# Designs tried in a protein design chat: VH-VL binders against Phosphoribosyl-dephospho-CoA transferase (mdcG). Part 35

Target 1, 226 residues: Phosphoribosyl-dephospho-CoA transferase (mdcG), of Bradyrhizobium diazoefficiens (q89xp2)
Amino acid sequence: MTSPCKHGDRPPGRHDLVFVSPAGWRAMLDARDDLAADSLLARWPKMRWPTIRRRALPHEATGVALGLPLPPSAGKKRVALLVEIDHVASVARPPSLQQARAYAPRNWWPTLDRLDGLALRHSVDARVYGSLAWQSLTGLDYVTGRSDLDVLFEFRSETDIDRFVADVAAIETSAPMRLDGELMSADGAAVNWREVHGGASELLVKSIERVVLLDRHQFISGATGS
Key: E = the ipSAE of ESMFold2; O = the ipSAE of OpenDDE; V2 = 0.75 times the mean of E and O plus 0.25 times the DockQ between their complexes.

## First folded at step 18 (VH-VL; framework fv_livmoniplimab)

Design w2 (from u4 with light chain N31D; at its last look DockQ between E and O 0.74; V2 from the best seeds 0.83)
Fold by OpenDDE, look of step 18:
Structure w2 (fold): chain C 226 residues (1-226), chain A 119 residues (1-119), chain B 107 residues (1-107)
Amino acid sequence: as target 1 above (226 residues)
Amino acid sequence: QVQLVQPGAEVRKPGASVKVSCKASGGTFDSYTIDWVRQAPGQGLEWMGRIIPLWKIKKYAQKFQGRVTMTADTSTSTVYVELSSLRSEDTAVYYCARDSWEGYYMDVWGQGTLVTVSS
Amino acid sequence: DIQMTQSPSSLSASVGDRVTITCQASQDISDYLAWYQQKPGQAPKILIYDASNLQTGVPSRFSGSGSGTSFTLTISSLEPEDAATYYCQQYDNLPYTFGQGTKVEIK
């Protein structure tokens, strides 16, 4: 069991799981009449399932912006929620590849294992988000035949990013699914791994606060201006 | 198995400050929510506040606002509670506790730290 | 703040007796209630969560019931090692609050 890399102090991430207090759930739902008829949403706090942090929308009220993706059976609706910070009960990182593996289709297992091995070799922390993550968290059917594998690769300053993404691309060639995902720096800034692999001089860098174009070298060096 | 380890005892004078540590082992610290609960001699349990290390979220009971500071060091998997302007009434055993996965109830407790405030 | 009131404050019972402790919340907290056991000189230990769920490793003689504002902890057959103080705690909202405790003594 690879000891999860003791991540230093990092800002809240866009893919972090957020558990909300009972009172917080009531407050969130009471503020949204349009959600009152959603049976699955009503069950969500009872099942103790998390939400996911998202970027706040422009002019969105103060608080913690949360997302709740419903499964395909419920129309794949993405519910946008806001909660007061005091109602955040706990937070967690997205599930690891290892944790999510048991919930993935069997034909995905070889790819998951290869990615896990690659991440280990490069000292990258690999976690899943998207459909596989939610399937693992809820036990509900999120993954379909059209689903991509969404992976968050948290890299270190010592990581050879160019080599890493090349290896990811190589794995994808034999994968039964598309490999999507982000490279995340220690400061929480993230870029789509395909952009990096494409050799772009400028990268679309996403954080919880902003989306900016940054020089490739600036991103890789961790100099994402505070 | 997750364990929370605290120092045994601290003695302070009135007006001083005390900082109590809580070291976590055997689990993933980055997913923890830690509560601090104190117990005066022969009294019940009193919730002091909460810290979520991953996001550095803190919530304090109103009674302790202005005197309490909770901090976390993720590199050492340690959380701290500091109480300033100590009074005799602050004499108590101070417990750290880890909340459940959802951050609801306290499923793992430290052994407690006796803080004695005496002139 | 949500007030939690336990009853009784203390009781004495014999080995084998059925013991019942009640906890009343000042408002509806659904099933967001935990019970803890604390022995002298020790930290509290969780017994029950979500009003009725037995924590792993806790003897089956312990049970919890109730919802809303009224809750009960039951020890079906008291054992000598059950001599302790018991606390209820709500986690519906912050600040977390405890009952005043119930001291259980063995006759």
Scores: ipSAE 0.909, ipTM 0.958, lowest interface PAE 0.5, mean pLDDT 94
Fold by ESMFold2, look of step 18:
Structure w2 (fold): chain C 226 residues (1-226), chain A 119 residues (1-119), chain B 107 residues (1-107)
Amino acid sequence: as target 1 above (226 residues)
Amino acid sequence: QVQLVQPGAEVRKPGASVKVSCKASGGTFDSYTIDWVRQAPGQGLEWMGRIIPLWKIKKYAQKFQGRVTMTADTSTSTVYVELSSLRSEDTAVYYCARDSWEGYYMDVWGQGTLVTVSS
Amino acid sequence: DIQMTQSPSSLSASVGDRVTITCQASQDISDYLAWYQQKPGQAPKILIYDASNLQTGVPSRFSGSGSGTSFTLTISSLEPEDAATYYCQQYDNLPYTFGQGTKVEIK
């Protein structure tokens, strides 16, 4: 594959991985007895595992809103975190399909390989979130027999989205799991791929700031207007 | 193999500004924090600050606050540091460094740009 | 700011000698410490991270130890190519700070 890969400026998104600094973890653990008392959460800093960007709650006016999804064995819940911007040490995109492959159940591999090939043909950046992402990041057991494959498809303005989602649907026909995926535009707004494939006239558009209904053609033609 | 490419040298007069580029070759910056570190001739290493290119956010060492600006162009995998109101004591080699994935230590270094400030 | 103090500032040793460099932090930094090697005219190169973890591709004669405020870099058997200046750096809190360096020369 040819490098470097070029993308337009993407604003901070709700799927971004966020690494908290040592000082940030110390401040958080000192202030929150619930975090310090949980053995898995207490070891999270030592393991150097990331957190994930989430939409801020109404009363989280300062700082960076983060989530930490626990594995099923620790109670399938998402721990809410809030850190100062100065305690964000690094930000990364979600794992690529190729990075996640080794951590997926083996019967998922043909589907992952087909999605990776499709993404390459359409110049789409395909990444995972959800259970497979966290299994890839931590090595802990997140993926179950009921798990979806959650894929983030970052498309470019040149992408033929209708053809792309038709090809995704074809891949799902033979898949051993449900494909739950989002199409994300260059401005960080995302919609579920099935809504686009199903021909919905209005789409539920999600971004870090809001969730709104937009006309299908507005979203498909939409890009950063800055 | 990712490599950080910087210009070799820049010469400026006191009071001028300098802008040094740092470009990723064989990789990108879009999932990494980038630090800038300088080294005056015969002296040790001094951290100037960092930029998180994906979010375009920066943190500067207090010594440089007001004189330093760091920017990123993720589409070209290039980061810049600009230092204004140059003085002779700003003569140094300026390194960019890519941090480890978690943003803790500097695992890949550019070869440095020698900035000379002289009349 | 967290001050990092290295000792010694310089040393001379023979090929095959065991070399020890120490680094003291002004406060507890747990294991958030890296060691770098810098040869004349070159950029620094990471040797050790998290106080004791050897970076990929670094010779096994290098090792690191310590936690809290006291840290040590050891070269078990000095080689000619190890002539360089060595720096410790903390990443427990911003601003990141370096020790003043230890110059290692071959006799």
Scores: ipSAE 0.821, ipTM 0.919, lowest interface PAE 0.7, mean pLDDT 89
ESMFold2 (binder alone), look of step 18: mean pLDDT 92; pTM 0.946

Design w3 (from u4 with light chain N93D; at its last look DockQ between E and O 0.73; V2 from the best seeds 0.83)
Fold by OpenDDE, look of step 20:
Structure w3 (fold): chain C 226 residues (1-226), chain A 119 residues (1-119), chain B 107 residues (1-107)
Amino acid sequence: as target 1 above (226 residues)
Amino acid sequence: QVQLVQPGAEVRKPGASVKVSCKASGGTFDSYTIDWVRQAPGQGLEWMGRIIPLWKIKKYAQKFQGRVTMTADTSTSTVYVELSSLRSEDTAVYYCARDSWEGYYMDVWGQGTLVTVSS
Amino acid sequence: DIQMTQSPSSLSASVGDRVTITCQASQDISNYLAWYQQKPGQAPKILIYDASNLQTGVPSRFSGSGSGTSFTLTISSLEPEDAATYYCQQYDDLPYTFGQGTKVEIK
């Protein structure tokens, strides 16, 4: 009786979506006079659009650090926000490939479908972040002819990572866009899939807390020291 | 369709603790925000607190602070509320409720658990 | 804490009557208000969210209006199955707070 893999308490992820309470939005915006003239920021809470978790800056010792990427039409500005933990109303994982598909260019559909199938075969959870995710979440135009497809692949201890990234690379050969993305372990540590595919002995591992260079085997084995 | 299932009833003595479960089914537990609301017999609704299981964020009403503990088990899609140092005034139906996608209003409710505190 | 004052506490009306329930907030909560219906022995059910949006599956005879500090739930034509207690709730800020409730009885 194989104990169901306790989907362990996943730490907050770098790409997690964060919904903020109405009071929280007022507090955040009132603290930022420089944002008062931005029409999209004024619209954001009214439209109930989420923010994204970001790494906290050294001076941001308290609260939850949030990011808000504006669309290309608004200059691709990234707004940094800080909210009190009590004003976090909800959190969500990034959109699935299937959820985002309807908002993607039609020529992206075959690639999205292939990636979704690949993820399923390898028991990898695949999520979308970046321009396609925001386009799906807001309905605004984020994807351009130069946009990459950003995918987060959450792998398990049983996942053949080398085979998986090889298959991702194979899919990219016929893709109309560049495939960017990260391999994420259960502890939230993530590496660019291209680094893994390139056979690097050391990997740049990113988490919400730190960026470290780790041995490839250490990362794959999940030995990212707590 | 998303459902929240609670036990029917619990009986406790004054000074004891009670732990009420709320099991979610029919949806993705990962994005849920769960509120606990109680209702004393013949009285109105009282918000007790909130838990966001994914990040283990908790907020309790001041009235219950120090006596209430909310927990979540993502593996079983179950949320718990524990209330300690029970009093007769804690006799109520306890509801769990799922909030909207944004975590604002309560769109799905459990059927409630009657907790009776009697000597 | 935001106080929600609901009125009336109870009312009795005939089938087909127009029923109006009001809720007042102690501060401006914009449109962050929900209305719930609770029948005896049942959990509350959401009717209206964001002050005026009808929840899916709720009959069109229910409607919500208002913003800021004053809100109204209206039943355009009362049906026998509408006998229940109704609650307003703000979700502008924590802690969430409810009105005292309005018991609607059918004559």
Scores: ipSAE 0.911, ipTM 0.963, lowest interface PAE 0.4, mean pLDDT 94
Fold by ESMFold2, look of step 18:
Structure w3 (fold): chain C 226 residues (1-226), chain A 119 residues (1-119), chain B 107 residues (1-107)
Amino acid sequence: as target 1 above (226 residues)
Amino acid sequence: QVQLVQPGAEVRKPGASVKVSCKASGGTFDSYTIDWVRQAPGQGLEWMGRIIPLWKIKKYAQKFQGRVTMTADTSTSTVYVELSSLRSEDTAVYYCARDSWEGYYMDVWGQGTLVTVSS
Amino acid sequence: DIQMTQSPSSLSASVGDRVTITCQASQDISNYLAWYQQKPGQAPKILIYDASNLQTGVPSRFSGSGSGTSFTLTISSLEPEDAATYYCQQYDDLPYTFGQGTKVEIK
């Protein structure tokens, strides 16, 4: 099975993957001796691995601000990159939960299967980010015995959010890891699922452009359409 | 297997515009880059430009700048190329192609749309 | 713009012959080169990506080699269905550019 839902047009999401062109990589490596000297970073263009969008710093007025999360063995750092728009070769949504399953620890598989089933029942698009996503994208060891499962749940206007998060909580009770999931609206705004499940009256809403505190009803109403 | 479906033919007079569709069948392209390539009768392949549907980023070959517009409707898995101020030398087969996931090479091609410009 | 020059522009060969087609880039493009086959009346089809990698479903008689500025497509034993025009294409930098094509005919 794959996700049964089809999504309409959407703005850039917080976790979108960005592939840099060969010319883009060459330009960055020529300008950045620190990148060229790092054997893992020099390998990145050869392996065709993506990067991830990040917020631009104030001095980065032009271009596309990207990040490159390194695996734990290389230090838990995100390398900051900046490329010209013409050097963005492709943009993709994060790996699906189904795609990532084969790269997860075996004891995670029942939880992933239950999350897939839940997403199907609610017509939610379930994707991964964080350590499991990067392990599935690169084959490098990102997931450790202490890793959370980071899931991105893109919901639609008809989704019953309160029931969905209650079902996520039920799945977590038997899970071998902590679920650090986000609920993302069609406009790319996201909140942590636990804040919604916990009944918080105000939610920390994140988007690529900003982080704001919104009343629970404001987020649900704005995200699901009225 | 993903297929890219295009209309077979379009006829236009000089000075008109044409809009050619390209629809993904058996898959989607919202995580892929789409190129447009044309081929005049008896001639080679010419890259016109590309669109990244998820972010709606476009890049056009200089030759077509000002006359070409590429758009995407991800809800219908369809991309379009529109060429305005048509001339007889615009008579060609217009192909859409889906790039590899990283946006490098063209791994799936549509069957092409023959656009004929004549009075 | 990166210019791609193919040689020869056309050739005729017999079934069973080894056929080679070359492609020269105006600058170093590493291995960022694809080869396409276009049979009469059909859309192009990818044969080789990254200079030497055979696309799934392409017969093993096709192979690619080269890096930098010089690239070769080889058909180890020509078959009748290989009559087509072959194009190289670089994807190192925009705009993407194609060679002018090599028409292969069966004698």
Scores: ipSAE 0.821, ipTM 0.923, lowest interface PAE 0.7, mean pLDDT 89
ESMFold2 (binder alone), look of step 18: mean pLDDT 92; pTM 0.945
OpenDDE, look of step 18: ipSAE 0.908; ipTM 0.959
ESMFold2, look of step 20: ipSAE 0.816; ipTM 0.920
ESMFold2 (binder alone), look of step 20: mean pLDDT 91; pTM 0.938

Design w4 (from u4 with light chain N53D; at its last look DockQ between E and O 0.60; V2 from the best seeds 0.80)
Fold by OpenDDE, look of step 18:
Structure w4 (fold): chain C 226 residues (1-226), chain A 119 residues (1-119), chain B 107 residues (1-107)
Amino acid sequence: as target 1 above (226 residues)
Amino acid sequence: QVQLVQPGAEVRKPGASVKVSCKASGGTFDSYTIDWVRQAPGQGLEWMGRIIPLWKIKKYAQKFQGRVTMTADTSTSTVYVELSSLRSEDTAVYYCARDSWEGYYMDVWGQGTLVTVSS
Amino acid sequence: DIQMTQSPSSLSASVGDRVTITCQASQDISNYLAWYQQKPGQAPKILIYDASDLQTGVPSRFSGSGSGTSFTLTISSLEPEDAATYYCQQYDNLPYTFGQGTKVEIK
């Protein structure tokens, strides 16, 4: 079991899992009459399943903005929730490739293993989000024949990003699924790996606070302005 | 199996501060919530507060607000509780505890640190 | 704050006896209750979570029941090693609160 890379102090991430207190769940659901009839949502706190952090909307300045993606069987609805910070019971990182592997289709396993090996070689922490992550977390069917593999690659200052993304692209050529994902710096700023691979001089950088265009070198060097 | 390791004892004078460490051994706590609970001699358990290291979220019991500070060092897998303006009534065993995955109940406890406040 | 009241504060029983400890919450906490055992000079140890779920490694003679505001910890057959103080704790909402404890002594 590869010891999860001791991540230094990082800001809250867009893909972080958030567990909410019992009182917090009651408060959130009571504030949303439109959700009262959703049986799966009612089960969510009972099953102790997490939510996912999302960017707050302009009118959501107070609290922690959470997302809850429902499975395809429930119409793939994305539920937007807001919770007070005091009702955050715990926070977790997205599941690792290793953790999620057992829940993935068997034909995905070779690709997952190759990505895991690549991440290890480059000292990149690779985690999954999207359908595979939720399938692993809930045991519900999220992955379909049209699902992409969404991977979060947390890189370090010493990581050869250009080489890394080239290798990711090479793996995708033999993959049974599309490889989507983000490169994340230590400060939590993230870019789609395909943008980097495309050689763009400017990158669309996403953080929990903002979306900005940054110079490629600025992003890679970690100089994402505070 | 994760263990929480605390120092054995601390002695302070009234008005001083004490900082108690809690180090995770055999794993990390970066994806967990840590609670601090104290127990005065011959008394029950008292919740002091909690910290979520990953987001550095802190919640303190009202009784300790203004005197307590919880911090986390993820690089060393160590959390700290600092209590200032110590009084004789602060004499207690201080426990750190890791919550369940969901952050609900306390499933792993440190061995406790005896803090004695005496003139 | 949610108040937790345990009863009795202390009891003495013989080996083999059935022991029952109760915990009352000041409000409905559903099943978000834990029971802990603390032996002298040791940290508390969790026995029961979610009111009735037995923690891994805990002897089956321990059981929890209840929901809402009333909860019970039962030791079906008391063993000498069960001499300890027991605490209930709610985790429905912050601040977390404990019962005052029940000291169990062996006759």
Scores: ipSAE 0.908, ipTM 0.958, lowest interface PAE 0.5, mean pLDDT 94
Fold by ESMFold2, look of step 18:
Structure w4 (fold): chain C 226 residues (1-226), chain A 119 residues (1-119), chain B 107 residues (1-107)
Amino acid sequence: as target 1 above (226 residues)
Amino acid sequence: QVQLVQPGAEVRKPGASVKVSCKASGGTFDSYTIDWVRQAPGQGLEWMGRIIPLWKIKKYAQKFQGRVTMTADTSTSTVYVELSSLRSEDTAVYYCARDSWEGYYMDVWGQGTLVTVSS
Amino acid sequence: DIQMTQSPSSLSASVGDRVTITCQASQDISNYLAWYQQKPGQAPKILIYDASDLQTGVPSRFSGSGSGTSFTLTISSLEPEDAATYYCQQYDNLPYTFGQGTKVEIK
């Protein structure tokens, strides 16, 4: 038995947090008058806040495509950034449900606790993205009364996906917000949890490289190791 | 709390290669950048390069380009540096270091691996 | 590459003395500078980051100052355990570079 287990090695993907180096920030601010003129964006490197990986546009043949969602008070703008690979200083996973809890509205706490318990029972790595993630990362007000709870569920080969999504649906029935979540395989491909729960025969599979419709069986068998 | 564990010593002849491991104990590399720094006996610190384990991205100092390879296995929280075509001047202590979360400075250091290159 | 030059290369001082070490960068590195301490037979340990911010657990007798191209590490009252070599390091741009070190000995 010489085959090493590589289930912890996932490719670069959507939702990865990306820290840009001091030189990278300087280059962007020097080249982009719109970035340099915005007081919040000018402060971003000093605060040591990350950016987020996004899918590259067709004309972005080289470099790392990044996004930076500004809070609602700054116009709910999502800034597109493109940096050289040498200016990626660090990459991190999104905040865990546990890390994000303290930054969520109090009436969200029971739902977060139930999701955290569910993830533990199924050996799923559950993380937040979207408004709650950015609120927890920056301390700025991102979550509003209309916000969804955006959860990334990284599942493993042993995960009973059908049972997991049924339990997620049960949790949502008493939740104070819409639960928008993605199931992500070890390969970084993700689908909306509702499509799986709803019994769709084809799933909209999102990855950093593409968005395609795949047969449900193909996604699940490939994602769980068969 | 996090400790970086390296082997204590390695001995090689000129022309050989060496591969040094660095394993996180009491933590993980999932969200951190790892640097490799070497120190020849009685000399200062020299940055060799870095790896971002989650993305498998590497950047090597120009001096080592072509002779150095860095790899990571996030499932075992282990990073490796391999230096080929060894020369006597490669005799040094080789440190791994975990960067701060944003990847700027080295906040946790391994105890180092003494690599001795002699005939 | 950004060259980092430390002075002095070595010094001897008595317990209780104020010790000052300087570091010069070959170009403006803003405040992207760290100071490390390396005691004999040990790995380096970070003391100061962002030029002046004290790392958790580091005694308050250590302080850092400066920005741009000129930086200073100060030990306000030298203790026996401070016998070590001190390195500055810039992280403004790759490749990361270190000063050549300042050896501090106790008389």
Scores: ipSAE 0.813, ipTM 0.914, lowest interface PAE 0.8, mean pLDDT 89
ESMFold2 (binder alone), look of step 18: mean pLDDT 92; pTM 0.943

